VHH binders against p49116. Designs and how they scored, part 56

Target 1, 238 residues: p49116
Amino acid sequence: EGPLLSDTHVTFKLTMPSPMPEYLNVHYICESASRLLFLSMHWARSIPAFQALGQDCNTSLVRACWNELFTLGLAQCAQVMSLSTILAAIVNHLQNSIQEDKLSGDRIKQVMEHIWKLQEFCNSMAKLDIDGYEYAYLKAIVLFSPDHPGLTSTSQIEKFQEKAQMELQDYVQKTYSEDTYRLARILVRLPALRLMSSNITEELFFTGLIGNVSIDSIIPYILKMETAEYNGQITGAS

## First folded at step 27 (VHH)

Design rg27
Fold by ESMFold2, fold request of step 28:
Structure rg27 (fold): chain B 238 residues (1-238), chain A 120 residues (1-120)
Amino acid sequence: as target 1 above (238 residues)
Amino acid sequence: EVQLVESGGGVVQPGGSLRLSCAASGFTFSKYAMSWVRQAPGKGPEWVSVISWRGGTTLYADSVKGRFTISRDNSKNTLYLQMNSLRPEDTALYYCTRHPYSIPFKGDYSSQGTLVTVSS
């Protein structure tokens, strides 16, 4: 019955494509997002409780929650990613799409509202000064959600979620003993993640012109890839 | 500049086999994940399979799993798709796609396509 997470699950180091281009482009944004998604999926894969659920359940969990994990990752890595700069570039691209009649007015409104919600979420997390341990437990709570349709082993998933909640509570009480309501303030941020649309996240960060594969479909590829193979690919730019 | 040229399509009986090839030039083939995509008449594109840059990781659509095998030969700059136990619903234009990102969610270049027809 050991702890759900260890110190190895707290480290969450995103390596950005280098150098950041003077003029942001779709390639830089998509590769940055790709690296964050890979990091998030491999973070989940590294958890013994996740491994214990079996391959079919693992894949189903990640397919159901990848957008929430990705959004937590955006908040955690917002400074490293220069997320404000990336979002500004996306807004500029959307303004060009209006001028070129590429999107409907309702779609543009939906996308802009999503960008605003994303920025508000990231700001609220920054104001709370959420630390790496807290992010790790929040990600675990999101990952082990028994509510998603089609899941098997929901009782075991619920047990792991309760364990993540307990460990977060113990951590906050130990580390922030002077702030009686910190746990409550952290937990009330989670519903905002469920307002984030995976469809719009794909449009913002994973968009392209040809040969698209949905993130949902590629999740098993990401989970199967060895870290050494992945690292060789991102450093193979010679 | 970047070129992907496929071959190996044709007409085959149900239960038959075909091997598709995709020859790459104008870029360092061994640095990129590659995929096969198909488009049946009157339908949108359907992803078939993807292979990592070293060939160490593969994934297949459920509809072809167990019947199709993706492979690559980086010394020959060539991507392959071995298609076995072909069914009429496999009839489509097949093309290969290069993936520019570290996760293969989107391609940047595609071949023209080779027609595979599975009929009695």
Scores: ipSAE 0.614, ipTM 0.850, lowest interface PAE 1.7, mean pLDDT 88
Fold by ESMFold2, last read:
Structure rg27 (fold): chain B 238 residues (1-238), chain A 120 residues (1-120)
Amino acid sequence: as target 1 above (238 residues)
Amino acid sequence: EVQLVESGGGVVQPGGSLRLSCAASGFTFSKYAMSWVRQAPGKGPEWVSVISWRGGTTLYADSVKGRFTISRDNSKNTLYLQMNSLRPEDTALYYCTRHPYSIPFKGDYSSQGTLVTVSS
């Protein structure tokens, strides 16, 4: 018994690689994305309900939803990351690839549509002025999704998702009491996350601007790593 | 500039052991996560194990878990792979890789490789 999330789960502070390069490059984009992914996975790991599900279930759950958590993180940290600048650089690269190479036009169209959907999602979240508490509960609703195939303990996962929904409802009603439809507007944004392709996310943020990577294989490493060890790596103070 | 030089490969009987080493130079070794990768004849590269920059976090492929141990000595700029209970399917060219990002999803430099042959 008790709340699903505490105030410590509301804090979500992304530290960008320093210094910011004069010109955006693949290394800066990939390291920025790596930091967001780590932060997102460790946010999930810090939740007692998540810990209670056990190691194998934890890995399966994160494999099923990492792209949605990552996308919520992009929206939440869009200003800190200068996400619009990153996406513009990616679009410029794609436009040059169309002009210069015989790349698949269908693939480039898929990637451009994904970028547009991502930008629209982030804009809609910014327009709604989603706060840190709301993001934390939305992430919990996404994390504890029982309808992904292959999950165990789906009854318990569903219970945790319902609890996240209840706590979000209570928060919105208390904090935004004069905005009758705020909860509905927020929840309607969640289906858009399922339309985001994990394959394209990997190509955009984890192997350079276009390419393949498997985040699935490294998820156990991310979940095992101590936050103090990780923080020492990104600050360079060892 | 960046150099990764491996050693320790050879021929060994099933059930035997080998220890691979990867000596690093031209960069600050202690700031990077490192991996061992292997490539068997007729197959693509297979990730074997990864170790974090200070050695506090490791991960193993299911095929080697419990038999292989990755380690590092940052004072000697050296990465190691202790391979025990070797099987014929472990026969491959083994090489080490450096990971440039804080999440080790991609390597940027690899060693040439050392051949490990496990045969009766």
Scores: ipSAE 0.630, ipTM 0.852, lowest interface PAE 1.6, mean pLDDT 88

Design rg31
Fold by ESMFold2, fold request of step 28:
Structure rg31 (fold): chain B 238 residues (1-238), chain A 120 residues (1-120)
Amino acid sequence: as target 1 above (238 residues)
Amino acid sequence: EVQLVESGGGVVQPGGSLRLSCAASGFTFSRYAMSWVRQAPGKGPEWVSTISWRGGETLYADSVKGRFTISRDNSKNTLYLQMNSLRPEDTALYYCTRHPYSIPFKGDYSSQGTLVTVSS
């Protein structure tokens, strides 16, 4: 068929809750993160190749890769979100929990290591000056990962991933023709995404959800939301 | 002012049924997704079910799927939870919560709760 992504899939505009509070709190962080997650899910849903795989395959794919998509979104939107400020507030809260002996030392070490990995990933992407087209193709490569256990239609998923890789290669060669190794430098960043823990991501960004609902539980609902409901939820308009 | 008032709780034997209601006022009910949440004694809150603003999409926790049915009547500004085949582990305080217009599943307003007790 035609290209995997169109220009409409390159647009990825996150809006933040306004105004920003004087001191960050769990509710502002959870709202900001939820907006990014919903934007990422609706981005995936808008791709014709994704739609072609069917509802059950869509749910399985997103359950397998949502944390990687979210992490790419954090890197892409780090400035708009003031991510460094959010992470600093989380670190300060963790230091207070240490002083009050509320968390185990092993858990705190795990969480701090995750924060460090996230900061280093975002910094490496900023150093490479990854553009919006490159982010869109990287997200597609992550979304169409055929190696996750329990997937159906893995042959078709693999073909879509190869198409995303081909289109990224064509874009990089055309746009960055003087930088022979740019594609290789971009692609070697992707394995770091598999090191990100979905459990810790939920702890860092999603503890404000009702009834402690997990991201896995809400994915089918997000993928099936009416476009009008989604637009109202993202923007607070209409 | 946003108000959510629930009713329909009580004592029922295992295998029985109850229907919970949540009456909404002070906001445009038909523009908001809604959820039921429960809290068993000594436990944290547990999400139970969600329904989209026009009722076209529903979602259930695995523990209640097939036994509970969420519904809404936007003309009466009322949310419902039909609870069938009740088990002792369903004993909890049940409350309804509104999803904020900007973010589903965050929950901005909740009712006080109605106690459901499942025992012989």
Scores: ipSAE 0.488, ipTM 0.779, lowest interface PAE 2.4, mean pLDDT 87
Fold by ESMFold2, fold request of step 28:
Structure rg31 (fold): chain B 238 residues (1-238), chain A 120 residues (1-120)
Amino acid sequence: as target 1 above (238 residues)
Amino acid sequence: EVQLVESGGGVVQPGGSLRLSCAASGFTFSRYAMSWVRQAPGKGPEWVSTISWRGGETLYADSVKGRFTISRDNSKNTLYLQMNSLRPEDTALYYCTRHPYSIPFKGDYSSQGTLVTVSS
């Protein structure tokens, strides 16, 4: 009971690996993306409504929506991450793969279309000037999506999503009272997230993980990590 | 300097068992999560298992779950992999890798590897 999110859930500060390499490479891209993804999972884990669903439901829910959360995170942090530079570097690598006949033409078209959709999504969010409160509620709406296949407790998840929608509505009406259509403009962006392929996201951003492990495989571990270990893994000794 | 030295590989019959060890030096072992990775001939690396810094959480690839057990002894700076019910498809070079402070699941140092061969 109470509000779904508190002010502590609005803070979303991503720090980038230092120093920036002279040439962008798979390791820098993977480190940057991993920091964002794990920040997003930590954010989700901290929400009391999420905690109330229990560990098995938590794992299922994050497995269903991690790519959408990640994509919202990319949009929110696009400038801090220099996302346009990262995407340009990925495009250059794809062009090299064509020259060396490493990928099929159909796969390359799929990946390039995905990059274009991602870029357009991030541009549209920047044009709308989405603020940190709005991003937090949008992430909550995406996290508590009851219509993903294979989820349990879908009625409770739906109630939490409706609560996130109500709180977003109240926030937008209070904060942007002069812009009658802002909520509608924001919400019509969400369907684009379902068009993003988690398989392609892993190929673009996560090929540097140990032994080609999938994000799906690591989710239960990341959700159960001790806070002290999580902080040490992100901030470390260096 | 960081060093990871593995041991315990060898030839074993299907259904048999082996225990791999990875001795760590040159860093504070108890501050790092660790993984085992394997690479079969002609294939890319495949993540096998991960253990958290204090050993409180473990994770396994579906292909080994129920048969392999990862463990660590922080007082001896040693990582272990108990491999039971071995199958021919488990044949690979096995190495351990360290997770850096800043990025879970992105290895920064790896051992050279120990060969495990499962054959009748």
Scores: ipSAE 0.538, ipTM 0.797, lowest interface PAE 2.1, mean pLDDT 87
Fold by ESMFold2, fold request of step 28:
Structure rg31 (fold): chain B 238 residues (1-238), chain A 120 residues (1-120)
Amino acid sequence: as target 1 above (238 residues)
Amino acid sequence: EVQLVESGGGVVQPGGSLRLSCAASGFTFSRYAMSWVRQAPGKGPEWVSTISWRGGETLYADSVKGRFTISRDNSKNTLYLQMNSLRPEDTALYYCTRHPYSIPFKGDYSSQGTLVTVSS
């Protein structure tokens, strides 16, 4: 019982690789994206309601929604990541590939359309000035979505989603009491997340994963990673 | 200086077994997740298996699940791949790779590779 999320789940601090290179490269982009992915997975698995669903259900939920969580993370951390600079560098690389006839025109169109949709989504969230509490509840609503195919325990998942919606409503009403339509304006942004392609997200941000492995296939491993492995305490300096 | 040196490759009949080893030096082996990757002639690299830094978690590609077993001995700084029930399509150059904690399944150092040939 109790609230679905606590203040612990509002904190979402992305730390970028240092130093930032003079010009952006594939390694810097992939490391930055990987840090966001791990931060998002750590966030999800820290939620008691998520833990209560069991390992198989947890894996199925994250496989179904990781790209939506990642996209919300991109929007939330867009300034810290310098996301617009990263996307501009990717666009320039893609345009050079077209001029050198290295990629299919249809594939390039799909990728460029996805970049535009991503930028539009991030801009719309920035225009609404979505705060950290609102992002946390939006992520929970996305995480506990019962309508993905192949899920078990959908009634419990739906109850957790309803609780996230109720807590978001209470927060917005209390914090933005003079903005009558804020909740509605926030919630209508969520359907755009279903337009985001996991395959293209991998091409944009996770270039060079070994053996053409997909993020979806490694989700079980990421969810079980020890916190020390994720936090980089491998060096033995601490 | 980070070094990964593999051994154990060779020619084997279909249905046979091989055990690959990867000796690590120049870094704290027990602090890194490790993977095996293979590359058949004319094909791109294919991820085979991954093991966590302390050995508690393993993951396998569907093509090898149930036949291959990844393991590590952190006291000997050595990674292993036990390959059973080998098939002709397992023929490839096999190499081990180290994974940084901040980049999932993207190796930062790789061995040169040992050839495994499965031929009737």
Scores: ipSAE 0.346, ipTM 0.666, lowest interface PAE 3.6, mean pLDDT 85
Fold by OpenDDE, fold request of step 28:
Structure rg31 (fold): chain B 238 residues (1-238), chain A 120 residues (1-120)
Amino acid sequence: as target 1 above (238 residues)
Amino acid sequence: EVQLVESGGGVVQPGGSLRLSCAASGFTFSRYAMSWVRQAPGKGPEWVSTISWRGGETLYADSVKGRFTISRDNSKNTLYLQMNSLRPEDTALYYCTRHPYSIPFKGDYSSQGTLVTVSS
């Protein structure tokens, strides 16, 4: 059996909507986030092991970990996304809601803490100078997590996760041989992802969705979407 | 000027069927994903279904899955919603909306909608 990931899975290039408006409205933020979401899910879809799990399991798996994948994507694409600017815009939008007394104090605290956690996580990843391979393996570890409720084929998922871990270990040992504790340093960042609320992430980045559409509901849509079709839409809209 | 005009609404008995149409003009219809949204009396807007710009992919709310079918004819600049096995809870004003991208964003255009009433 071959490796879980190949060099093709290392590339993770996000294309932002252009031009960036002076005022980052909800639609721009949502579109930016959606592109990252598509990229992340299509990345997952490109992994043979992921494909081997079958459509139902794939969908369930992504539903379980999309927030973590998304957050890793935010960290990885923070520069190209101008994430700080996006987060500032989100905060500004929240301020309007606060001024209108539409949010409870507790909710405000929760949301602000979430934003803080996101920023801290991304900053911490930047400080660690995580490279594309490491991100790919970290995403794989997060993706193939067997400890989510309701998953099928958990034994197989666990095996894939172990493969991802081993490959990451081998990579780090080979690439960063002088840094004996690098692997440990990057892995200890993963628990932070589990502390982040998917609901709050959705609220912050995806408020531009129509009606009562949820990320959960659109995941099958994204996973089934042909990459060419999606890219064609983006190009056509420009 | 961008225009979306819905039609096909009416009164139908439970278990009945209706086919809604949305005629688009004033923009390149084939470049936009489209959605149906409905608003029941006294309730907020509810997303119903989305179709990609090429029509290759569709998405449905759980409440209508298996009963409704969204489709489009780009040559006619028309969006459709086939509604089967209608229920009283499907009673609503139905709107079509365009999305600049494949993900269903909030609509950037307001239309008059077409009324669907399901009653015995």
Scores: ipSAE 0.528, ipTM 0.787, lowest interface PAE 1.2, mean pLDDT 91
Fold by OpenDDE, look of step 27:
Structure rg31 (fold): chain B 238 residues (1-238), chain A 120 residues (1-120)
Amino acid sequence: as target 1 above (238 residues)
Amino acid sequence: EVQLVESGGGVVQPGGSLRLSCAASGFTFSRYAMSWVRQAPGKGPEWVSTISWRGGETLYADSVKGRFTISRDNSKNTLYLQMNSLRPEDTALYYCTRHPYSIPFKGDYSSQGTLVTVSS
């Protein structure tokens, strides 16, 4: 069996909506988030091992880990996204809701804590200076997590995760040979992803969805959509 | 000026069928994903279905899966919704909306909608 990831999986370039508005409105935020979501999902889809799991298992897997993938994507694309600005805008929008007494104190606390955790995570990743290969492997590790409930082919998923871990280890040893603890430092960041609520993430970045539409419901649609089709729309709309 | 005009609504018995149309003008229809949304009296808007800008992919709410079919004719700037096996709970004002991207976000245009009433 060949490697889990190839150099093609290392590239992760997010294109932001243009032009950037003077005021980051909900639409801009949601669109930016959507592009990242598509990029993340299509990245997963481009992995042969992922395809080998079958459509049902693939969908289930992505449904289980989309928040973690998305968060890693945020961290990886934080600069191009101006994530700090986006988060600030989100907070501002929330403040309006707070002023209108639309949110409970507990909910406000939860949302603010989530934003804080997200910021801290992204900052921590930036401090570690995670490179594109490392991000790719980390994404693979979280993608091929066998411990989510309801998954089929868990043994195969576990094997893929192990392969991702091994390849990451080899890469880090080769690339950062002088930093003997780099792998450990990187891996210990992954638990933070599990502390983040997918629901809150959805509320923050995808509040513009119609009605009862959820990321969960959209995931199959995203996974089936051709990358060229999606990119074509982006180019046409900009 | 952007315009979306829905038609095809009416009164049908349970189990009946209707075909809705949405005529688009004032923008490049083929560059937008489109959705049907419905709003029942006293309820909030409910997403029904989405179709990609090329029509290659479709998405449905669970409540309408297997019964409704979304389609489009880009040459005619028209969106369609074939509704089969209609139920009383499908009674609503149906709207079409455009999306500059494939994910169904709230539209930037409000239309009058077309009323669908399913009653015995």
Scores: ipSAE 0.752, ipTM 0.882, lowest interface PAE 0.8, mean pLDDT 92

Design rg31
Fold by OpenDDE, fold request of step 28:
Structure rg31 (fold): chain B 238 residues (1-238), chain A 120 residues (1-120)
Amino acid sequence: as target 1 above (238 residues)
Amino acid sequence: EVQLVESGGGVVQPGGSLRLSCAASGFTFSRYAMSWVRQAPGKGPEWVSTISWRGGETLYADSVKGRFTISRDNSKNTLYLQMNSLRPEDTALYYCTRHPYSIPFKGDYSSQGTLVTVSS
């Protein structure tokens, strides 16, 4: 069997809503986040190994790791997104909620800590100067994680994860041969992803969801949607 | 000038069927994903279903999955909700909302809705 990822999987181009407003409202934040979410999930769909797992397994897998994929996407697209500005805007919006006594002190602390962790993670990735290939492999590693409960085909998922890890190792060795510890430095960042709450991420970036809609509930919808259909609406609405 | 007008509501017995319609005007209907939302008396709004702008993809709340079908006719600027196997808990004011993007965020337009009552 061929490699898990190809050069086509390295491209990860996020297009932001245009124009960028002077004041980042909730709508802009949610739309930006949505675009990243779609990009991340459709990236996963583009991997032949992912397709081979079947629709049910794919859905379960993405449900388990969407927050990690999303966070890696934030890190990768931090410059294009002006992530610092987005996070600042989120904090400002939270201040309004605080003033309205909508959040407990404990919840406020949790949310602020989450924002801090997110920013630190992205900063750490930037400091490491992670390139597009490395991000692709890291995303694959978190995507094909066999240790989530309720997954089927765990043996196959594990194989794919191992392939991703091996390919990353080979790439780093080839590209950064002078830095013998680069692989380890990169992989050591992965645990930070699992310490981040998907619920808080959802609340921060997807607060505008209608009713009781959750990212979990939307995942099958996103995975089935054609990329052209999604992009077509974006261009039409802008 | 944006307008969404719901129709098709009424009183039905449990197990019955209704078909709701939402007529859109004042905007390019085909550029918007659409959703049905319902609000039961004394309860908050509940999302029911979403359909993509082209109609290629649909999404349903677990509470209505297998019983309700969302569809659209872009040539007629109309959204539909086929409701089968209706239950008393489906009693609510049903209204449609538009989404400028594929993910169903809170709509930018509020309509009056159509009342569905399921009662023996």
Scores: ipSAE 0.743, ipTM 0.870, lowest interface PAE 0.8, mean pLDDT 93

